# Ledger of designs, part 338: VHH binders against p49116

Target 1, 238 residues: p49116
Amino acid sequence: EGPLLSDTHVTFKLTMPSPMPEYLNVHYICESASRLLFLSMHWARSIPAFQALGQDCNTSLVRACWNELFTLGLAQCAQVMSLSTILAAIVNHLQNSIQEDKLSGDRIKQVMEHIWKLQEFCNSMAKLDIDGYEYAYLKAIVLFSPDHPGLTSTSQIEKFQEKAQMELQDYVQKTYSEDTYRLARILVRLPALRLMSSNITEELFFTGLIGNVSIDSIIPYILKMETAEYNGQITGAS
Short names: E, the ipSAE of ESMFold2; O, the ipSAE of OpenDDE; V2, 0.75 times the mean of E and O plus 0.25 times the DockQ between their complexes.

## First folded at step 27 (VHH)

Design rg32 (framework vhh_brivekimig_d4; at its last look DockQ between E and O 0.49; V2 from the best seeds 0.00; counts 0 for: pae E 9.5 > 2, unsure alone 64.3 < 65)
Fold by OpenDDE, look of step 27:
Structure rg32 (fold): chain B 238 residues (1-238), chain A 120 residues (1-120)
Amino acid sequence: as target 1 above (238 residues)
Amino acid sequence: EVQLVESGGGVVQPGGSLRLSCAASGFTFSKYAMSWVRQAPGKGPEWVSTISWRGGTTLYADSVKGRFTISRDNSKNTLYLQMNSLRPEDTALYYCTRHPYSIPFKGDSSSQGTLVTVSS
């Protein structure tokens, strides 16, 4: 069997909506997030091993890990996205809700902590100076996680995850041979992803546009959509 | 001005069929994904189905999957919803809405809707 990932899977280029508004409104934030979501899902779809699992299993995997993939995407694209500015804007929007007494104190705390965790995670990844290959493998590792409930073909999923891990190890050994503990430093970041709530992520980045439609319910739609069709939409929808 | 005009609603018996139409004007129809949304009396809006701008991708709510078919004719600026095997719980005011992006976002236009009543 060939490698799990190829050089084509290393490319992860997010195109931001243009022009950037003077004020980052909910639409800009949601559109940016949507583009990242599509990019992440279509990246997963481009992996032959992912396709080999079948449509049902594919959908289940993405449903289970979309938040983690999305978060890794945020980290990877943090500069291009001006993530700190986006998060600040989100906080500002939340302040309006707070002032209107629409949120409980506990909920406010949860949301703010989530934003903090997102920012810290992205900062930590930036500090590690994670490269495109490492991100690709990390995304593969979280994608092919066999420990989510309700998954089929768990043995195959595990195999693919192991392959991702091995390839990452080989890459790090080859590329960063003088940094003996780099692999470990990178991998220990992954648990932070599991601590982040998909519900809160959805609320922060998508609720303004999606309404009553959940990301979970949209995932099959995203996975079915051809990349060309998606690209055509984003370029023509202005 | 963006206009969406729904038609095709009516009263049908359970198990019956209806075909809804949504005529779009005031914007480039072919550049927008479109959705059907319905609102039953006393309930909030419920998403029904979405179709991509080219019509190559469709999505359905679980409640209508296998019974409803969304389609579009971009040359006619018209969105369709074929509703088969109708049930009383399908009774609602049906709206069409446009989405400027690939994800089925909430609608950004107002319309009158078309009433579908399923009753014996």
Scores: ipSAE 0.386, ipTM 0.713, lowest interface PAE 1.7, mean pLDDT 90
Fold by ESMFold2, look of step 27:
Structure rg32 (fold): chain B 238 residues (1-238), chain A 120 residues (1-120)
Amino acid sequence: as target 1 above (238 residues)
Amino acid sequence: EVQLVESGGGVVQPGGSLRLSCAASGFTFSKYAMSWVRQAPGKGPEWVSTISWRGGTTLYADSVKGRFTISRDNSKNTLYLQMNSLRPEDTALYYCTRHPYSIPFKGDSSSQGTLVTVSS
């Protein structure tokens, strides 16, 4: 009771590393993606309903949905990130790897199909002119999915997802009253998120992380650590 | 000029312990998250552990959880790795890195690291 999200959950400000290199490289791409990942995880952590579920449930939910949440973030921040430029640089790198016989043809095809699907998803969201409130509710619907095996609070999670759906419906009806089909057009984009492979997302955006750390393994630490506590240089703290 | 100098490596029997040190200079050490990374012979680099800039939060690779402890002393500009219950698969060149951002990322190293050999 009370709204699931407040206006503070609508703001989603991504800042890019400076200075932008003349030629994009693995370090810049991975840092940019890492900033989006942290922003997305800390956004989820800031939601009172999420906080109420407890730490084990929080970790399980985020492990189940982080790729979908990240993909929504990519679409929302595509212009700020210059995502099309990043994807073009990745494609060029993959084509050079073919010339060096470094990757199998099947893997390259799989990765290129994923890149195309990601571009198509981001374009479709831009054509619909999805606003910040709509993104926030879509992210909440994805976050509060009760379908993850091993969840302990599935009835509460389902209740929160239903609340997110109801609040999205109410927002769209009030804000876009002249567009009868807007809610339906928005919701039919969600299945495309299930086409996104978390394995390939890691390969595209996170291969610059130190060691062989998978995103699944670091999620508990991202959820526990404040950004300011983790790296004082970002905050300017002494 | 950023400099990181590792020490404390050596030869130890399985089950033994070692304590690695990383002396930092050329930057404000107390404002940076720090990591340990290792590279086994013939293998690529592997992340081991990370510590937040104030030392309040630590992260460990699954392969070392419960056996290794990362720590830092900001007054001495020094990073540490206490390695207990060492196994032959821990044999590697160990080096430290600096992280300017909130996720562990491949950082700079100004030295060759310190070699740890676990063998009986």
Scores: ipSAE 0.006, ipTM 0.379, lowest interface PAE 9.5, mean pLDDT 81
ESMFold2 (binder alone), look of step 27: mean pLDDT 80; pTM 0.809

Design rg4 (framework vhh_brivekimig_d4; at its last look DockQ between E and O 0.70; V2 from the best seeds 0.00; counts 0 for: pae O 2.1 > 2)
Fold by ESMFold2, look of step 27:
Structure rg4 (fold): chain B 238 residues (1-238), chain A 120 residues (1-120)
Amino acid sequence: as target 1 above (238 residues)
Amino acid sequence: EVQLVESGGGVVQPGGSLRLSCAASGFTFSKYAMSWVRQAPGKGPEWVSTISWRGGTTLYADSVKGRFTISRDNSKNTLYLQMNSLRPEDTALYYCTRHPYAIPFKGDYSSQGTLVTVSS
């Protein structure tokens, strides 16, 4: 019946830890990434179509797509996060790990290639000047992917994805009427997200999680946590 | 001085129960999320459970879900783990960890640990 997303779902405002340190450190990078992860998961949770799928389906969808959703968030928030500065600090930290013999040469190559792919993706999205509406629908398209193994309600998920695609097309055609191929240029960028490794993203942005826990393990906790509870923890940590 | 002091470890038969406590001092306990972590001999650390700073959100590893219950009493600065239906694979050194950051799974201080042995 109604639109998949409302104007409230277009708002995606990341608040950075305060104050920004003169020199970036692992704690600031991890807290910044954690805030983006929470914002992305809470954004997904707020969508009525997502809520209608039920708790087990919701957890399965987010586990399957969290890295793509997070990467879209990095691109959308790249300026406010100073992402290029964060990536440079990560590269320097990686080089220090080499000097301490903590990583294999093959792993280093994989991580550096991933950083390059991430930089290229974010740069391409910035050059296309992707707006907030476009980002919201792109995030919905990756969230409602029906082809994940073990999902229930796959026909409903596919319907939601198709609705996101149609609403994006309608928006682009109305808002960018002079640029006939804008939708195609935008959609051509999405396959790059599937090349991003969740394992490497965790190493880059979420290093040092306890007990070999992964972001996959954390997702139900984030989805259950009330926004007021999360904000109270941030106040106590800052 | 930050301190986390655990108690309640020991030897128990399969199917038995044990309750671990972790007493906190030297910091504002109610500002921190807390976790239990275990490490079996010769293996790496394994996350067991996490509880948010107000206790409103909990999460369990699949291996312990339904058998273990994490709780906290912020008025007593104490974290608990109730372990029921214990199995030999639960044998490990158990310790508690606090989390000073927005993601409550990045710990900055851990207790020394208490050994739990499940054996006939």
Scores: ipSAE 0.500, ipTM 0.781, lowest interface PAE 2.0, mean pLDDT 86
Fold by OpenDDE, look of step 27:
Structure rg4 (fold): chain B 238 residues (1-238), chain A 120 residues (1-120)
Amino acid sequence: as target 1 above (238 residues)
Amino acid sequence: EVQLVESGGGVVQPGGSLRLSCAASGFTFSKYAMSWVRQAPGKGPEWVSTISWRGGTTLYADSVKGRFTISRDNSKNTLYLQMNSLRPEDTALYYCTRHPYAIPFKGDYSSQGTLVTVSS
């Protein structure tokens, strides 16, 4: 069989909402996050192996790993997004909530730690200077994780993950032959993704858009929507 | 001024059908995904269904899947909800809402809704 990923899967271009407001408000943040989420999900959908799993399985797979994919997307698009500014804005909004006594001390700590972990992860990825190919393969490895509960076709998922890993290895060996331990350094970052709370991520980035509805619930909608249809909406609504 | 006006509600027996309409005005209807939300007495709002801005994508709550059909006519600025095989648990005030972003379920406008009562 052919490769898991092609050059078309390496492209990951996020378009930010325009114009950028003077102050990053909740709407801007949520819209930006929404675009990244759609981009991430549609990226996954564009992989033939993903499609081969069937709608039920691939939906379950995305439900299981959307937060990790999203986080990798944040890292990859950190510059374009001005992620540090977004996170700072989120913190500012959080401060308002704190002042209004809407959050417990424990919750504040959890949210702040999560923001810190996100920032640190993205910084670490930037320090490694991860390129588009490496991101694509890392996302594939994360996507085709067979260890999530409730998945069907776990053997097939595992095979796809192995293929992603092998292709990444080959790419790194070919592209960064002088750096013997690059692959290991890259892969060792993946466990950090599992430390990220999907609930907190959802709260930080999506509360303004979906309210009390979970990302989990809208994933089928995202995966069903045509990319052209989505793009048409975001350009029309802005 | 943004306005959404629901109609079509009423009293039906279990197994009956109703068709709800939502007339939109004061904004470019065709640029917004739309949803139906319902609120039963004593309960919180429940998402029912969503349709994309062009109508190419639909999503349903599990509770209504196979029974309800969401549609829209952008030329008429109208959202529809065909409700078949109605059950007592479908009794609720039904609202339509618009979504300024591609992600559904959170509306930015509230209306009066239309009451659907399913009773023997």
Scores: ipSAE 0.260, ipTM 0.648, lowest interface PAE 2.1, mean pLDDT 90
ESMFold2 (binder alone), look of step 27: mean pLDDT 81; pTM 0.822

Design rg5 (framework vhh_brivekimig_d4; at its last look DockQ between E and O 0.65; V2 from the best seeds 0.00; counts 0 for: pae O 2.1 > 2, SAP .746 > .668)
Fold by ESMFold2, look of step 27:
Structure rg5 (fold): chain B 238 residues (1-238), chain A 120 residues (1-120)
Amino acid sequence: as target 1 above (238 residues)
Amino acid sequence: EVQLVESGGGVVQPGGSLRLSCAASGFTFSKYAMSWVRQAPGKGPEWVSTISWRGGTTLYADSVKGRFTISRDNSKNTLYLQMNSLRPEDTALYYCTRHPYVIPFKGDYSSQGTLVTVSS
């Protein structure tokens, strides 16, 4: 039986690229986002319940929910990443593109609405002062969603989601015993994640697809990569 | 100056094999993940395969899995693509690309490409 998550799943340490440039640029933003995505995927991979689903099922599951996990990661790491500064730089870039007549008004409206929704989500999570345990369980609830089309083992996935929900409930009741409505306030934030567009997330944080490579296409690469190999790359060690 | 120079393209019969090479210079090759990308006439670019900086992680497009093998020799600064059981649909300009990010979603430098033609 045992708990769904352990203390290792609560730790979520994002290492930012060094050095920080004088002006935020596309390379720094994309590298920072790449590190968050890797951390999010490896977090999911480390969960024994996830491992138990088997390779095809767990790859499909991550492909279906990566944007929701990434968005939770943005909220959790907003301070470390200076996310508000990153979003402001993106907005400024969009404004320059409009002035240079490079983008259509419909696309700009779509992207600006997404940025606003992302800002609102991150602000709402910050107002609730969501802790690391709560984030870990929210990510698990999002990860083990049986609703996505094409999934196998949906009964098992649903059981894992129910277990994550029960463990979150137990944690909140024990840790925040005087706050009767905290669990409900936390859970009502989750539907907003389904409204986030993976296409726009790629445009904002992973600009410039090459050879029709998308985040969806490289999920298996991220899941296969050894932690030691990743760490060697980000530290520059050979 | 980052430089990527490919070789090994040509005309081959269906069922045949080719080995592409991509020689790198002007940067520390062993620090970067690398990919092969192909572009058929009249089509957009199509990702073929990716290999991590140390070669410990590889990934293939479904269309080439089991037939193509990506490899690298960091002591020779060279990336390879072994292409077996070639089909007419593999006909394309093949080029290599360097990935500056820890996940290889985007390349920053690409070779000019070498043409592979599979025809009877």
Scores: ipSAE 0.584, ipTM 0.819, lowest interface PAE 1.7, mean pLDDT 87
Fold by OpenDDE, look of step 27:
Structure rg5 (fold): chain B 238 residues (1-238), chain A 120 residues (1-120)
Amino acid sequence: as target 1 above (238 residues)
Amino acid sequence: EVQLVESGGGVVQPGGSLRLSCAASGFTFSKYAMSWVRQAPGKGPEWVSTISWRGGTTLYADSVKGRFTISRDNSKNTLYLQMNSLRPEDTALYYCTRHPYVIPFKGDYSSQGTLVTVSS
């Protein structure tokens, strides 16, 4: 069997909406986040092992880990996205909402803590200077997590995760031979992803969704959409 | 001027069928994903279905999956919703909306909608 990931999976280029508005409004934030989400999901689709799991399993897997993938994507694309600015804008919007709406103090705290955790995670990843290969493998490890409830083909998923881990190990050993503990430092960041609420992430970045539409509900749509169709739409809409 | 005009609503018995149409004008229809949204009396808007700009991808709310079919004819600038096996709970004002983004965000245009009443 060939490697889980190829060089084609290392490329992860996010195209931001253009033009950038004077004020980072909810739409800009949502569109940016949406593009990242699509990129992340389509990245997953591009992995042969992912396809081999079948559509139902694929969908379930992405539903389980989309927040983690998205967060890794945020970290990886933080500079291109101007993530700090986006987060600041989100906070501002939140403050406005607080003034206008009856948000409980507890909820405010939760949301603010989540934003802080996101920022800290991304900062930590930046400090580690994670490269494109490492991100790809980390995303694969996160994607092929067998420990989510309700998954089918868990044995196969586990095998893919192990393969991702092994390939990451080999890469780090080869590329960063002088840094004996780099692999450990990288992997130890993954638990932080599990501490982040998908619901809060959705509320922060995807508030423009229609009615009761959720990320969970649109994942099948994202996974079914052809890349060319997606690219055509974003080009046409900008 | 952007305009969306819904039609095809009416009164039907449970189990009946209706086909809604949404005529679009004032913008390049083929560049936008489109959605149907409905609002029942006393309730908030409920997303029903979405179709991509080329029509290659569709998505349905669980409540209508298997019963409703969204389609579009870009040459006619028209969006459709075939509704089969209608239920009383499908009673609502149905709106079409355009999406300038890849994800179905709230529509940027309000129309009058078309009323669908399912009653015995």
Scores: ipSAE 0.312, ipTM 0.680, lowest interface PAE 2.1, mean pLDDT 90
ESMFold2 (binder alone), look of step 27: mean pLDDT 80; pTM 0.820

Design rg6 (framework vhh_brivekimig_d4; at its last look DockQ between E and O 0.55; V2 from the best seeds 0.00; counts 0 for: pae E 2.6 > 2)
Fold by OpenDDE, look of step 27:
Structure rg6 (fold): chain B 238 residues (1-238), chain A 120 residues (1-120)
Amino acid sequence: as target 1 above (238 residues)
Amino acid sequence: EVQLVESGGGVVQPGGSLRLSCAASGFTFSKYAMSWVRQAPGKGPEWVSTISWRGGTTLYADSVKGRFTISRDNSKNTLYLQMNSLRPEDTALYYCTRHPYQIPFKGDYSSQGTLVTVSS
């Protein structure tokens, strides 16, 4: 039984669409989000423990936690994505909908609160100066959450989560030995992820891309796609 | 000009087979994921199947899984849908759509469609 994660799992490089438009349009936002989504899911797929769970369980697991993984990805890639700018653009686009009276007041409030929570979460993670290892372990902890309904192999999932937690603990103790409470500070951020609506996240980042189709429905497709195939498309190599 | 033209539709008996084709022109076909969508009378559009730009990845709706096969020939700029074991509930207008991104179900361009009627 080796470690849950290796150094290869620490690398999390998001490539943004190029060129960046002068105005961040819906397409740019959706494509950026799509790339992050693929990166996140393919990251999960690259974990041997994840593979060991089997395709059905894997799919279910990702369906349960994709929003959390995606959000952690947003936080981790916030700088390269210019997330604040993206969020501002999203808000601007929403303003158009508001002006057109397409959204109820309650819905507007919900969406705006979600955007705020997302921004705050990412800011909080930035303030903590979370490194690549810590992000990897946090993503693993989120991924291998046994408490989602409908999961099979929950015992195994729990073991993997524990392993992720232990490895994170060891890493933090080793790397940040002088910061006694760093682990705790990091872990207490995780509950915020579950306060975020996957539906709203989907609407904000993917509506222009997938319409009314759910991310849930396309997860199997993403998980089946070879990374090389997707990357080839991203780089324009046909 | 972007064009997608479907063919192969018709009337078949239950249990029969049809092969639909979607001929693409006016864009680089090989750079787009493609999907088949169908719309039955009185119903909204239903996603049927998606294939990645290289054809290495496919996805099917549960309703057609095991019966339909999506494929593509990028050298011919053509998308295919092999439909086997057809059922009356498969009756619909079938049209193809392209995806500028690898995420399926949202196309930026769709064809006019070809009618498939499954009836005894």
Scores: ipSAE 0.396, ipTM 0.719, lowest interface PAE 1.6, mean pLDDT 91
Fold by ESMFold2, look of step 27:
Structure rg6 (fold): chain B 238 residues (1-238), chain A 120 residues (1-120)
Amino acid sequence: as target 1 above (238 residues)
Amino acid sequence: EVQLVESGGGVVQPGGSLRLSCAASGFTFSKYAMSWVRQAPGKGPEWVSTISWRGGTTLYADSVKGRFTISRDNSKNTLYLQMNSLRPEDTALYYCTRHPYQIPFKGDYSSQGTLVTVSS
C-alpha cells in the first residue's frame, strides 16, 4: 500500500575518492566501484517493499541482480566517476597484457566485448537524458525481478515489479507528456542489462579485492551494514 | 608507524580451539574495517572473515562459518578470531589486515602472521 518509492529513494549521490591519481590504478578503480556498489545495495535496502520480503529473500534478490543495479549505477554516475577514463585505462592495461602474452585471447575478446556493451549502454542512457526518478524506477524493476531461479515469494516480488512499472509509467506520462514514446524507449534498454556478465564486471572493477572473495559472498555483509557504518561517503539517503 | 601484531597461534588437535589476537597501534583503529586472512603452505591467500569498523557487521567464508567468530574491542585496539572445531585444512599462517574507506577486503596493512597447525 502506498507508493513503492518516496523522494528519499530518488537521491543517489556518489562521492569519489580524493584526490584522483594522475594515472588511474586498480586501487582507485576498485574503491570507486565499491562505493557505487554499497550505494546501490543500500538504496535497495532502504525500500520498504524490499525490507518486507525478509533477509533470505533480500540476499537472494540482490545476488541475482547486483550486476544490473551496478550497471544502472555506472550509467547514472558515469560523469561523476569519469567512467570513460576508467574504461580507457582498463583497455590500455589489457593491450599491454596482450603484448606481454599474459592472458588468453578468448578471455581478452570477452572482456573487450563487455566493455563495448557497457559503453553503448551508458551512451544510450545519456542520449535519452534519463532522470533520477526514471533511474530509481528502473532499478526497482530490475531489483524486483521474479523470474530468477531459486527465489521465494515470487508472486509478491512480481506485484512489486508491476507497481514499479506502473509508477514509472505515471511519472513519465506526467513529466514528459509531449513524448509519447519515451516510456517504450526507456524500457527497451533493460534487456541489455541481462547480457552483462557478473564475473567480467568483477574482473573490470573489483580486481583489488583480497584473496578470491566474490561479490556474491560479500552481499550479506553489505546488506546488514547500518547507514552509520557507511562512513557517510556512500550513504544513499540525503 | 602503523603496526599490527598477532598472537595466539600454535599446534592443536582436530576439534580443538584457538583464539587469535591482533593488536593495533599507530592509527585510529576504530575507523577501519578489519579482516583475517590465511595462507596455507603452497597456496595463495584465502580470506577468512571481516568485521565492520563499529563491530556491528560480520562476514565469514563458507569454509569457516559456524566455527569461527570474529570480534573487536575498539577500546583496546584489538581484533580477535575465535576458532572452534578446528580441522586439518585450517592449518595456515593467519594474519590480520585493515581496510581504509569501506573498500571491501582491500587491505593496506597486514601483520606478519601467526602459524596455526591442526594435526593429530
Scores: ipSAE 0.434, ipTM 0.729, lowest interface PAE 2.6, mean pLDDT 85
ESMFold2 (binder alone), look of step 27: mean pLDDT 80; pTM 0.819

Design rg7 (framework vhh_brivekimig_d4; at its last look DockQ between E and O 0.55; V2 from the best seeds 0.00; counts 0 for: pae E 2.9 > 2)
Fold by ESMFold2, look of step 27:
Structure rg7 (fold): chain B 238 residues (1-238), chain A 120 residues (1-120)
Amino acid sequence: as target 1 above (238 residues)
Amino acid sequence: EVQLVESGGGVVQPGGSLRLSCAASGFTFSKYAMSWVRQAPGKGPEWVSTISWRGGETLYADSVKGRFTISRDNSKNTLYLQMNSLRPEDTALYYCTRHPYTIPFKGDYSSQGTLVTVSS
């Protein structure tokens, strides 16, 4: 009862390390990506429907979808992050890696395909001019996916996803009333998120976390941090 | 000048215990999350445990969960790792790292390390 998201869930302001270095390095990329990831996880935690599912379900849900949430965040924040510049630099480094080793591994091929899919996804979202409300509902649809194996409370999760879908539909019809196909065009973009590999995302953006810790390992910690601690440290000024 | 100085390493038999300390100076210790990281001979660094800046949240690698306890005393600017039920695979150089308060898990300063050897 009541809307799934409020206006406080629509604001999504990423604060970047400044200034951007003349040459990209793993530290800058990792810090930038970490800020986005933590903003995304705390965004999810702030949703009353998410809180209602309980701690174990919350952890399982975020472990299942963090890469999709992160990818939506990349698309939403692509301009402020200078994402196209980051991806171009990564491609150049991968090309040099192939040349130095004289052989192409399956891993390098997988990484290049992943970068291309990510760039195409972000470009398609930019072409659609997806707004903050639409991103918030798309993230909610991705977050409340009942399809992931091992989840409990899948009936309730499905109900929340349906509610996010209905609220997105209502928003789009009201705000973009002369564009009858906008909802369909937006929803057709979501399957691409399932093509994104969490392992490759970690390799691209999270090399440099302490001791090569995985995102799966840190999710319970991030979800349990006090909201005031997180808001004061990460989101402070709106 | 940021300094992290660890102590408490040594040689211990399997099943034994050690307590590592990491003394912090040159910064406001209570504003940083802290971690222990270890590096076994011939291997890359492996995250062991993290504690939030106020001490309220802790996290452990699966390999040490239930055996190791991270703690901190912000009044003494000291981080601790209590290691119980030690095994030969725990043999490593152990060091502490601090996290900038803006991004936990992204370390910016590390100690030199103290060797823990679990043998025979």
Scores: ipSAE 0.424, ipTM 0.733, lowest interface PAE 2.9, mean pLDDT 85
Fold by OpenDDE, look of step 27:
Formats: C-alpha cells, sequence, structure tokens
Structure rg7 (fold): chain B 238 residues (1-238), chain A 120 residues (1-120)
C-alpha cells in the first residue's frame, strides 16, 4: 500500500478567466467558481484511493463534501482569484437584490454571515500560511470523511482518511519540526467548513446555473468529464 | 449573429417519439456545451439535458433519464434530442441553448423554441 497522495496531488493551480472584466459581473464570478469546482473535483478524481471506491461511492462522497472542498480551494487560491474582490462584488450584487426587496431580512443576515465566515476562514488559513502539501492533505481528510449520511464503504473511507491524517502528521513533523502544535492548529480549522451552508455557497457563486440545475446534479457530469475535454472547453470559451 | 433554430416539435400520443434538432450558426458550435431546456405552460424553465462541447459527456434531468438522448454533430452545427416514451408531462416548448462557461449556465441567446405536445 503506497501513500495516499503523491507530489502530483500537491499541485493545485487555478486558471482564471481572461480577460478580467472591469466590473466583476456574475458571469465572471460564476466561471471562476466553476473552474475551481472542476479543479477540485478533478483533483479528487486523480487520487487512486478515490477511484478505488467506485463511481457511485465517489459521486456520493463528492456530493457530500463539495462545499468543503470548494471552500478549501477558495482559501488556497484566494490570491490568484482575488477572492476579496470577488466577495465584495458578490456583496454588491446582493445589495441590489436587497434594494429591490427580493430577500427577507433573515435571509440577508444568513447570506452576509456566510460571506463573513468564508472570508474569516480564508483569512485564518492565510495567517497560518498553509502550504500546498498541507492543503492537499486537508482536502483529502475532508474528502474521505466517513460521517456523511448515505455513504457506502465507510470503513474504507475511514481508512483513507486516517492515512491522509497520518501523512499530514508526518509531513508537518518533518517540515515544521520546530512548530510542535502546527498540526493541531491546522486541524482545528476543519470544523469551520462544516458550518458553511452548501446552499448559500451555491447561491453566491453559482447563481447563473440553468433552470433547476444544482451543483449536486452536475457533480457526476464533472467527475466523468475528461480533464483534456474540460481544458479544451476553457480555452475555447475564453 | 448568434442564431439557434429549433425544429422537430409536434403533437404525439403518449408513448410516442420525437426527435428535435437545433441548428446553430453565427458562432463556433464545437466550442460550446449545449443544453435543451423546456418550458411548460404556466411553469418556469426546466433543464432537460446537457452535452459537452465534444459530445463525450452527457447529463440528464431525472425526469427524462432513460427516455431522452442528447447528441450533437459538430460538423453540421446541430444539436439533437431524441425523445422516446413521451409523457403528457413532457409537453412544453423546447429550447436549445449554448453554454459559454464550464458548467451549464443560463444561455446567452433566446430562440423561438419548438413546441412538443403529448396528448391522447
Amino acid sequence: as target 1 above (238 residues)
Amino acid sequence: EVQLVESGGGVVQPGGSLRLSCAASGFTFSKYAMSWVRQAPGKGPEWVSTISWRGGETLYADSVKGRFTISRDNSKNTLYLQMNSLRPEDTALYYCTRHPYTIPFKGDYSSQGTLVTVSS
């Protein structure tokens, strides 16, 4: 049994849509988010352990944790994405909706709190100066979470999660030997991911979905799409 | 000018079949994922199916899985929807739309659509 992750899984490079518009419109935001989503899911797909779970289990697993993976991706790619600017733009767009009285006060509060939580999480990760390896392992830990309802092969998933945790521990001990509590500091960030609503995330970043399409419904499509095909589409659409 | 023209609609009995076509022009068809969307009277738009730009991947709404097949011929700039085992609830105006983005977002072009009526 080899390691859960290899160096190939550490690379996580998001390509932003080009050109950047003068005004960050909904389309730019959605496309940026979509690319991150695809990158995240294809990253998961590239893990042999993930593949070993089978298509049905894989799909279920990603459906359960896509928001957490996406959020970690946001944190990891925050600089490249200019996340703060994107979030500000989202808020501005929301303000328009508020002015039009399309949202209840409670909903506004929920959405704003979510944005705040997201920003704080990303800031916290930046403060910790999480590196690419650590992100990879954290994503793996999140991905191979056995505690989601409806999952099959939970024992195997748990084993993979444990492996991810162990490898992270080994990496941190080796790389940051002088920081005795780094692992703990990193891991205690994970609960914040569970506090974030996938629905709200979807509403914020994926408002342009056609009809009644949801992230949940397109996950199988994303997971089945070849990376080359996806990249080709990106190139063609730009 | 971007143009999408749907055809193939009509009146069929329950259990019948229809094949819709969408002729695309004014853009590089092969670079866009395409979708079928339908709108029943008094209802909002409902996503039906999506196909990737190369046609390698397809996705279907649960309501049409196993009955509908989306396909495309990039050499002809045409999108297709084979509809089998049609039901009254499939009655709607059917539109094709292009997706300039990686996942199926709302189309940036509106067409007249083609009417499908399933009635006994």
Scores: ipSAE 0.442, ipTM 0.745, lowest interface PAE 1.2, mean pLDDT 91
ESMFold2 (binder alone), look of step 27: mean pLDDT 80; pTM 0.820

